# Designs tried in a protein design chat: VHH binders against Carboxypeptidase Z (CPZ). Part 10

Target 1, 134 residues: Carboxypeptidase Z (CPZ), of Homo sapiens (Human) (q66k79r27to160)
Amino acid sequence: NPAGECHRPPAADSATCVDLQLRTCSDAAYNHTTFPNLLQHRSWEVVEASSEYILLSVLHQLLEGQCNPDLRLLGCAVLAPRCEGGWVRRPCRHICEGLREVCQPAFDAIDMAWPYFLDCHRYFTREDEGCYDP
Key: E = the ipSAE of ESMFold2; O = the ipSAE of OpenDDE; V2 = 0.75 times the mean of E and O plus 0.25 times the DockQ between their complexes.

## First folded at step 6 (VHH)

Design s49 (framework vhh_podentamig1)
Fold by ESMFold2-Fast, scan of step 6:
Structure s49 (fold): chain B 134 residues (1-134), chain A 119 residues (1-119)
Amino acid sequence: as target 1 above (134 residues)
Amino acid sequence: EVQLVESGGGLVQPGRSLTLSCAASGFTFDSYAYGWYRQAPGKQRELVAAISGGRTYYADSVKGRFTISRDNAKNSIYLQMNSLRPEDTALYYCAKPYSRGWYLPFDYWGQGTQVTVSS
């Protein structure tokens, strides 16, 4: 196996790719994801019933037009992470951090905390580790 | 003591409407978010509608059919359910978070009111 012919991103996890079927994420820039997702949900039924998915839907409806429109796609990158060539692409921490800063006044205005599952230090990785920009 | 008491459930035919009411006591009503959850036999409990500070949320399954509202003077939350379907059959719960604002999942629940859509 020649080194450099096809490389694995530094922070990539091996995965079995499946079709992206999450309705809230149908406009994502990718067509494949994996189970378990980054929250260790093992099926679409589990994801759609999760408090994290419900919270993402709530945030989308409450903060539309008052926060960076990429918030929903950021959540999608955690709940239905991009899968390509048998590798999971974790979303970029710097995108999460920048979005949290932009969205902070809007979250404060509705008396809501930034979601725990979108904590930028949990499921996000660095640019030098081959992160995905949602 | 926090109390949420639901009412307004019943048996109704498909295509008809029902209004559920939730009476709240034991706390400062207008400081909190409120939601309506439902649970059908053998299914997971789901959030169908929520309201806080004039903002509303609706699950895709009920969007366009259900309307949540509040009356701060009466310490009450309402769920207007239109165009009811058999799949709306469930025990409906009024809920609120422990703290102010949107903290999911909601922590305080009422006893529930049964809605059955059938003839």
Scores: ipSAE 0.019, ipTM 0.471, lowest interface PAE 7.3, mean pLDDT 81

Design s52 (from b2a with G50A S59Y; framework vhh_7z1x_3)
Fold by ESMFold2-Fast, scan of step 6:
Structure s52 (fold): chain B 134 residues (1-134), chain A 120 residues (1-120)
Amino acid sequence: as target 1 above (134 residues)
Amino acid sequence: QVQLVETGGGLVQPGGSLRLSCTASGFTFSNYWMNWVRQAPGKGLEWLSAISPSGGRTYYADSVKGRFTISRDNAKNTLYLQMNSLQPDDTAVYFCAKIRLGFYSGTDYWGQGTQVTVSS
């Protein structure tokens, strides 16, 4: 469990770590990611052509900057997930749930639902399973 | 079968104007937010604008605010982008898109794109 150990954390998926090159995610708390990402995109080109990546930009404008940068960083945890020591890490479900609760009025004001690819029960996991705060 | 077909692209001089159209079929167009997205040569996708199902709300990327206007005609299942004061940096393939916004399952729909070239 100490930081820096080269063994598999509970519930982590094995992966080959690469440098995080997405400009919109440059302020993430980590420098390495992996492919496929949590949405099964297999390259930078696929991510940048994805509807989910474009949606992060759309949400910024539609919400008039509300909930950012936290919403953008949550999206980055799915599109360019944290990779360390050969393991892909899943972000914490409670962080997703808390952000959805805080952002819900802003989404309601524009008559939109919370994004499907940020469904807190699909790509996020519990603290007892080794999640991280994006 | 869902189809989105863009038309209206072409060559224009800097400072010129173009109007793009996107005709939708195979889904209830009036129930969905619609978007314009572009891809410049050698660059990634850039979201430009979104319009609500009724057309009552519109949003724009900072790069096009005041120059581009999105609109729709639900009776004709058609989305429009009026582009004014075009600059060389506006050279790109322009796509009409229905992008998911919420919990619902389904697929995002994209048109084939239309080329806009701004050159003297």
Scores: ipSAE 0.086, ipTM 0.486, lowest interface PAE 5.4, mean pLDDT 82

Design s57 (framework vhh_7z1x_3; at its last look DockQ between E and O 0.67; V2 from the best seeds 0.00; counts 0 for: pae E 5.0 > 2, grease 26 > 24.2, SAP .784 > .668)
Fold by OpenDDE, look of step 9:
Structure s57 (fold): chain B 134 residues (1-134), chain A 119 residues (1-119)
Amino acid sequence: as target 1 above (134 residues)
Amino acid sequence: QVQLVETGGGLVQPGGSLRLSCTASGFTFSNYWMNWVRQAPGKGLEWLSGISPSGGRTSYADSVKGRFTISRDNAKNTLYLQMNSLQPDDTAVYFCAKIRLGFYSTDYWGQGTQVTVSS
């Protein structure tokens, strides 16, 4: 790369970062996010009115705290993705897959499927692509 | 076509009770978790309660726990919310929600029913 040229991280997309202002994700390890999120929501109003946001809240209750806060943090990584240096960071797929495996019995116990917006393949990135652990 | 129709809302005094109903059609009602959510004026959506397909499992938000009771009649494709000890803060539009969890599931909401708690 020529001098001064910004290099895009493999697991990142160009983005304008904004302050993270999502109550459910206030304990995230990062302070900036971006719109649209990984679900193509384009405002906080849309995010907070989304079924995904509601599901994230429901999951905590329905699972009686099992798999949390990790499960919630995975959700946050999708609903309010990490944004740094003008780039969206994507969470690691293996973290998602590991958590899914561990939490599958809890989901099965309540007759629920793994949340669609936590599709490990769709929204998460391989380690070699520069993902982060949410 | 999936349809959810909420009924039972109205005006009640503090301490009063209401029973909401939601009639579902267009999908296999008995296969899905069903939920109640509400939206108060100027506020976002708040999840209140969920019930498993069989009705064997229920969950409640802390804000309504001990006061609200969710139930369902799968034979009637109907979801219920018994609301007791209502307070002014419970004033909102209440929605019946089929919230998708699976990869191929879709979300559906009714038009809602207005609940107003006022002296």
Scores: ipSAE 0.087, ipTM 0.509, lowest interface PAE 2.3, mean pLDDT 88
Fold by ESMFold2-Fast, scan of step 6:
Structure s57 (fold): chain B 134 residues (1-134), chain A 119 residues (1-119)
Amino acid sequence: as target 1 above (134 residues)
Amino acid sequence: QVQLVETGGGLVQPGGSLRLSCTASGFTFSNYWMNWVRQAPGKGLEWLSGISPSGGRTSYADSVKGRFTISRDNAKNTLYLQMNSLQPDDTAVYFCAKIRLGFYSTDYWGQGTQVTVSS
């Protein structure tokens, strides 16, 4: 790559990176995201008005101290996915699956299903595809 | 046809109380978590409270804990929000909502009811 091009990571989609401005995700390990996000929201206004963003707040309040604290960061990886070097990065499926297992008793206790926007098979990718740990 | 109809909004002075009601039709109300969500002028949506299908579990946002109480009457297909010690920053449109958890399920939102807290 004489022009400074980088090899595309296996699980990365090309994207235009923008500053991460979502209040609930300000403590994420990255500073840049992209639109559309993994749920096909196209702007900050759309994300903040979304049912998924509301549901992330619901889960934070309902599962406080009863589930792995990384649940919020898992949601952030879908709503404001990591973007670096012009590529959107997908979080690891095994992290999602492990968190779902740890959290299942707490979800059962509040009579709530694991949310669709955290579907481990749709929004998360395999280790061999270069996923990251959110 | 699915409908969520909110009532009980209005003008109230700081420190006052209001009780919001939401009547549901067109879906099996007793099978779903129900929620109250608000939107202040020029702001995004803020989740306030949720209640389990049986009514046995409730949760509240920190901004309303101790002041608001969510309840439901499954026989009447009605969701309630008792709002006490209202403050000017509680001024918002209040929505009753069934928020989807599955891919093929649907969000159901009411039209909202305006609550204005001012002197």
Scores: ipSAE 0.144, ipTM 0.550, lowest interface PAE 4.9, mean pLDDT 83
Fold by ESMFold2, look of step 9:
Structure s57 (fold): chain B 134 residues (1-134), chain A 119 residues (1-119)
Amino acid sequence: as target 1 above (134 residues)
Amino acid sequence: QVQLVETGGGLVQPGGSLRLSCTASGFTFSNYWMNWVRQAPGKGLEWLSGISPSGGRTSYADSVKGRFTISRDNAKNTLYLQMNSLQPDDTAVYFCAKIRLGFYSTDYWGQGTQVTVSS
């Protein structure tokens, strides 16, 4: 019965869920998201003009089809986080970490660093926080 | 002061070719993936191609694959895009870009060069 290792912040506050409208994320397992996203973008205009979204939209070409769609959907969980029933769900850290382990060789093969907006500790949370698998 | 300067745009007829150049200064050009991105009238940004720091790996959007060739000369700090079989839909402003991959890096974009494909 280990207790108190670290106290996590409360689950996400109530939110207004809006339709997911990013074409790069149209095959996500959910149809609703919210603003601000995990990068603190506050509108579709800001997201669609961001370098994060541009890079995300082309990762499959850069990696010659490797890790698609998993890496793309991981990024979608950051840029268009799942919103369900008025509540925001955070994506699971262990999914990010597992995918990075599997996909890092593909990035190394093309001499490309792991994208900063897929930082597993910054944007992804633990299972005891009620996370989901993107 | 970081600078990316695109040249080589112009007017061509359908089926024609152009070679774009992008001269980089103010950062270590050979350390970074470099990219070509375009913006057609009334449309958003479209990524076209990227090339690894060494030049050993290249990647292309489906819309330009087989027609465009990206290359770089790290000794001249210059990025190139050879564009063949140009069509009217290729009309756009073309930008070279260093797209941020690390938390402590930043994006750099040129001012762009106009490519117009028409009879």
Scores: ipSAE 0.175, ipTM 0.535, lowest interface PAE 5.0, mean pLDDT 83
ESMFold2 (binder alone), look of step 9: mean pLDDT 84; pTM 0.852

Design s60 (from b2a, 16 letters changed; framework vhh_7nfr_2; at its last look DockQ between E and O 0.56; V2 from the best seeds 0.00; counts 0 for: pae E 3.8 > 2)
Fold by ESMFold2-Fast, scan of step 6:
Structure s60 (fold): chain B 134 residues (1-134), chain A 120 residues (1-120)
Amino acid sequence: as target 1 above (134 residues)
Amino acid sequence: QVQLQESGGGLVQPGGSLRLSCAASGFTFSNYWMSWVRQAPGEGREWVSSISPSGGRTYYADSVKGRFTIARDNVKNTLYLLMDSLKSDDTAVYYCAKIRLGFYSGTDYWGQGTQVTVSS
């Protein structure tokens, strides 16, 4: 599966942790992230110019109060992933799956599919693989 | 190939109005959501507005709601942004965008941008 092939093992996800400076993600449960992020963006400027970041902003405004308010934090887990002790951590797949189920009616109401960069099988992993709740 | 070309930007006084146009080619325009995105000097990109393929649904950022109107002409393959009651904070380069809203197999496309300057 292409999505599975894009994931690195935890040992291969070694990274230099930097302060989380992306304003949209300031209320995340962690204070450090890394570059490249899970979408291979190399800097804050690149993230803020990306289609994924723009899409996250669109979804936040269109779906605010219409589904789980953690949708923005799910996007932050991909665009500014948690970094601890020199390792980038992947968010939990079951959190992604739960949000997708809760938000499906709201996405249907705006005639939009769940975003592919938030595909629960692409950048998310299981609890037994050391995931975190975003 | 997909091409998006903006026009209609310029210098306007606070409280004034402008109409931006985006000529689209290289894809079936009527099948896609279209968006306007802006970038002020020294800032990141900010979403402004989006319109559904049929034009039946429109959405706006809180900062422009009630002042801007997004529209499309599917016969002319043209996207519009009608900007009323312009403020100095609206000064930015405005981009027409075909954003991959929920569809992965495509590429997101951006126009070259058109400069809007609101000053006295």
Scores: ipSAE 0.122, ipTM 0.512, lowest interface PAE 5.3, mean pLDDT 81
Fold by ESMFold2, look of step 9:
Structure s60 (fold): chain B 134 residues (1-134), chain A 120 residues (1-120)
Amino acid sequence: as target 1 above (134 residues)
Amino acid sequence: QVQLQESGGGLVQPGGSLRLSCAASGFTFSNYWMSWVRQAPGEGREWVSSISPSGGRTYYADSVKGRFTIARDNVKNTLYLLMDSLKSDDTAVYYCAKIRLGFYSGTDYWGQGTQVTVSS
């Protein structure tokens, strides 16, 4: 399906875009995000205290160098979603699904399940709904 | 109810050693990854180390690798962190944590923390 503009959620008319200020995500392809994020965190202090953020900071070591930086940047798209012109863009579901298919053996090798907050259905949307590649 | 109680913190000179313990109850301890996470004043939480359910796999943040050792006793339901060659940058509250890793359900649990202060 052709890429389109992101559909607005019923609860929000617009978003306030703020500077992305999360060190582990400083290499993201975008500079602006919004709160609440896709996990409903409302500040950097809440994000930085979260288990989800802790997991992102450890994935390189747990996976012994596999899937970095793509997996980390996918997580960044959930914790610090792209915000453009007052609107939130959601990351693409097919990118999440593709990465899960490639990284799953690395998680299996350490008996670790795929990260809870990288649920490809819950936090990621389709191309015809205006998603982006994180 | 999940309970995690840390102990063993204190004041130590640079180059010194400490052994932290975490008593766990209210869940089947041997089925879960366990972690140590620390928080220095004015900073976010920083992962320190994790250990697999069996204890067969251990992982460390680069900042502590070679100096800290994580261990567990699945009979006593106790998690340990052996800290050697301590530096001023290691000053923090250290938390024992049962963190959801992956998609599986459950709530994250944190201990109350134990203070480690490396004074110089």
Scores: ipSAE 0.276, ipTM 0.610, lowest interface PAE 3.8, mean pLDDT 82
Fold by OpenDDE, look of step 9:
Structure s60 (fold): chain B 134 residues (1-134), chain A 120 residues (1-120)
Amino acid sequence: as target 1 above (134 residues)
Amino acid sequence: QVQLQESGGGLVQPGGSLRLSCAASGFTFSNYWMSWVRQAPGEGREWVSSISPSGGRTYYADSVKGRFTIARDNVKNTLYLLMDSLKSDDTAVYYCAKIRLGFYSGTDYWGQGTQVTVSS
């Protein structure tokens, strides 16, 4: 598996919530996140220095508007996961899968693989597990 | 070992120009997307520009569009950032970055950065 381990995380994990301070995700529907994020980044410095964050920053240009703009928010759900009441909330897999279906052609068009950190199986959870729509 | 070394930063007046360079080594430079990222004092790191391996595709942050030009010389293993019409808001440490940009695996690399100061 080129994306690494396909480990499905639980829908929610205990966590200390902190204020969301990520520019690319400032329009997220939530205001609190936690460290480590779903990619095990443990600080804003690490997040901002990550290829994932940079990709989200350029995504709209890379795909030239040929993808659902909500894809960025999907990335935000992974890089800065929603934190509420001391729990990390995980985004819904079906939302990820839907967006992948819509956006995959745009990635193919530029010969870019689907981002590994948007692996629907690895970082997203089922509805019956208590996921949310990012 | 992957190495990225930025140069070309300095003090410039508003409206001035600078040319940043990044010397790359330790990897097949021509196979990778390269990017410039900057960090202003007290601010988070922000993406500035990216260029495809062949140089055929370039992208810019809205804040620098029309003013900055990213380029690369794959023979010299060098990344460039031409900065024109510089503004005070462009003051930052500029980093050269080897970024995965959608790859499934790999490591991101950054240089030490070069200081750009735009001031009257």
Scores: ipSAE 0.054, ipTM 0.454, lowest interface PAE 2.0, mean pLDDT 87
ESMFold2 (binder alone), look of step 9: mean pLDDT 86; pTM 0.876

## First folded at step 9 (VHH; framework vhh_7nfr_2)

Design c1 (from b1b with G53S L106M; at its last look DockQ between E and O 0.50; V2 from the best seeds 0.00; counts 0 for: pae E 4.4 > 2)
Fold by ESMFold2, look of step 9:
Structure c1 (fold): chain B 134 residues (1-134), chain A 121 residues (1-121)
Amino acid sequence: as target 1 above (134 residues)
Amino acid sequence: QVQLQESGGGLVQPGGSLRLSCAASGFTFDSYAMSWVRQAPGEGREWVSSISSSGGRTYYADSVKGRFTIARDNVKNTLYLLMDSLKSDDTAVYYCAKPYSRGWYMPFDYWGQGTQVTVSS
């Protein structure tokens, strides 16, 4: 390219935004997402069949209403990441870390470890990278 | 190797009862929570029930509360689902499922081939 502009960020790839169609995530603050999601699922069929989505759909029942809806919506931001204006935004790491700190007792009460797909350093980004609060 | 084998499914009339069993081997059964998940024709997988490793805590989907009972026998390494007051909406393949690690109920890393439950009106 003679123009020399080749610095499009990989995490901000141009994306086709589609309607968010997950009942468990219907109260998210955004209405559009994209595929693949942060777990590399490529279709609604794959997401809806996943154990990760099943967990989110039953968190209210397992945690006896604790940490809901914030923790469920955090997981929704991994399985159905926000897509607006053709760009994908990742959820904020500090939100994940804060929720883990306050919600860990609820997981301890049922002898359940923090879910691997809510790893705050793997799926969540810093505020200086343009994240959003799910 | 981890192995889960469901049995006890069959054809029942509405209002009937059925007991499902899941024989577990290849892992320390009494260290893991266990779950039942079902899949009806043309639908996604639906969580039914979970039980803690000791059996001291049980959880049920709202659709089955008061009708289904999950239990486990840690001596026989067997998981059970007692289904009562069955109705047509309970028709599905029922799977016994093992979580990835000792600290989880879900997500799952193993489940069996499933056992068919058919409630025919």
Scores: ipSAE 0.224, ipTM 0.597, lowest interface PAE 4.4, mean pLDDT 83
Fold by OpenDDE, look of step 9:
Structure c1 (fold): chain B 134 residues (1-134), chain A 121 residues (1-121)
Amino acid sequence: as target 1 above (134 residues)
Amino acid sequence: QVQLQESGGGLVQPGGSLRLSCAASGFTFDSYAMSWVRQAPGEGREWVSSISSSGGRTYYADSVKGRFTIARDNVKNTLYLLMDSLKSDDTAVYYCAKPYSRGWYMPFDYWGQGTQVTVSS
């Protein structure tokens, strides 16, 4: 697994919202995102060329349906975070943790690490901090 | 320093075949699963295929399953992609990709400059 520092992000960050234009996340419950995303990608070109996007786009297929399909939406919350009212909204940590518990065996089965960009402690926030369920 | 160099791309007619190669250096090649990804113009990068470090396990995207074959030569530090029955939709830049960790397939930390594959009549 990629080594990374775990830090708790703030519940919301000031941001300029833009229209969500990411095919893999077109069915997200929100229509606006922001740059940079939670991975510090600063354009759609960068996002769409990223390892994270590639993985997200094939998760369901790779895991052969052995994982909750909502895992993709969890990834969308990081690659194209929800933006409302000039603020970045962060997804709930407990949702991330729940999905990890359910899906970890599927990743192990195909020799895939839990995606670093789905680090529940790094990119997700607590319920009491005003997170949303992606 | 990790280096991946793709080759073998070109122009081919629909139904044709190509063989891509990826020369790897700067890491213990036989200890890593390897993958091919591709990117069509105006599209995001798409996973194509993966192969285990030993070559014993292979995986394919549904879009290429039955047509493409991933292989590797660990003595030559080379990854291959045999592409048969090529379609126009296979037109893309093809990248060789290395995973971040030994024993894992994804996520990728390195890929080459890519090789262009164009399928056109």
Scores: ipSAE 0.155, ipTM 0.584, lowest interface PAE 1.9, mean pLDDT 89
ESMFold2 (binder alone), look of step 9: mean pLDDT 86; pTM 0.872

Design c2 (from b1b with S101F R102K; at its last look DockQ between E and O 0.58; V2 from the best seeds 0.00; counts 0 for: pae E 8.8 > 2, SAP .709 > .668)
Fold by ESMFold2, look of step 9:
Structure c2 (fold): chain B 134 residues (1-134), chain A 121 residues (1-121)
Amino acid sequence: as target 1 above (134 residues)
Amino acid sequence: QVQLQESGGGLVQPGGSLRLSCAASGFTFDSYAMSWVRQAPGEGREWVSSISGSGGRTYYADSVKGRFTIARDNVKNTLYLLMDSLKSDDTAVYYCAKPYFKGWYLPFDYWGQGTQVTVSS
């Protein structure tokens, strides 16, 4: 760390890992997450009522089966970020960018913009900053 | 300010029909896709249907495809859901929803207060 002190990535000092409890995300490669999530939701009730989660649950129907499950799991990494050993892991930006490139024609075919909460620069981090592949 | 007002709900027997309406104001209605979402007691919200801003493209959840028809009147700024062959599983509060931005179907930033549809056997 350039600051001369040991700091945890992300900027949060510590995290409490809890069981992942979202049905739409039950097939994620990890079983633990934390609150608040990357969108600052603080409970399962808030997440499950959110427009973002609703979108993830129907996205495959809108895209006629394209990009499932990869795109859904990408969104899961934002709403239920991986938590391991008291640390939150952010998903890798290059995975987001690759999926956007591959999936963009499917979005264009239905005149749908790339979802704002999948902004590859805002919610996904670089490999040299300790990211994981969702 | 964006306003969405649903109406047309009620008590209907199985196999019956209803027409829901959503009056929209406070935004350029014909520039936005619109959606219907429903919520049954004790359940999460379930997406039902979406329609493009022009009305040229429509999408349906598998549970309602072939029975429900989404439509819009861009002169009256009104969204509709025509529901046929209603089943008890269709019992829910139905919400009209507006997406965040003009180029999107989802996710939503505004919802109406909802209209109750009850299909009682």
Scores: ipSAE 0.011, ipTM 0.335, lowest interface PAE 8.8, mean pLDDT 81
Fold by OpenDDE, look of step 9:
Structure c2 (fold): chain B 134 residues (1-134), chain A 121 residues (1-121)
Amino acid sequence: as target 1 above (134 residues)
Amino acid sequence: QVQLQESGGGLVQPGGSLRLSCAASGFTFDSYAMSWVRQAPGEGREWVSSISGSGGRTYYADSVKGRFTIARDNVKNTLYLLMDSLKSDDTAVYYCAKPYFKGWYLPFDYWGQGTQVTVSS
């Protein structure tokens, strides 16, 4: 598993907000994101060329519909994080953990590990830290 | 060293057909699920299709489902994409992609140089 070091992210980071322009995440509940994203991608070109972006686009098919479709939105929260008022908002850890519980069997079925960029401890924050439900 | 070389692209009219090939070397081909992805000018990379190492499982993007067929020859270390009923929207550079890990589909660690597919009247 290409999982990096686990760290607890801050509740929010100062950032310059830009318009969300990511097709796979066009149905997100927010319209503004920021660079770098939570994976330190610094441009749309990098995001759109990333394996993470491709995964989000194929996840439903790869998992044969056996996973909650909201998992894609979870990925969007990482690839194109919500930005409001000059701050990056982080998605809730408990949402990530819940989806992992639901979707883990589907990943296991295809012998695929939980995606590293959906590490609930690395990219998600607790409720008391001001997280949002993606 | 891992190498992926795509071929078979070209200019075709709408409704036409193409067969793409990807010659793979430098790794145990049958141990990896292989994929086709494409990128149109000004757009992000789009997943097209994947096939398991054994070839027993195939997956398709909704946009190509029913028109494209992914296949592989593990003896020849070759990945194929049969494209039928081509549309203008299929115009893109098509890439062969290898995942990082055996038994996995994603993430990709190697891409070929791509082959251009142009669908135009």
Scores: ipSAE 0.259, ipTM 0.636, lowest interface PAE 1.3, mean pLDDT 89
ESMFold2 (binder alone), look of step 9: mean pLDDT 87; pTM 0.886

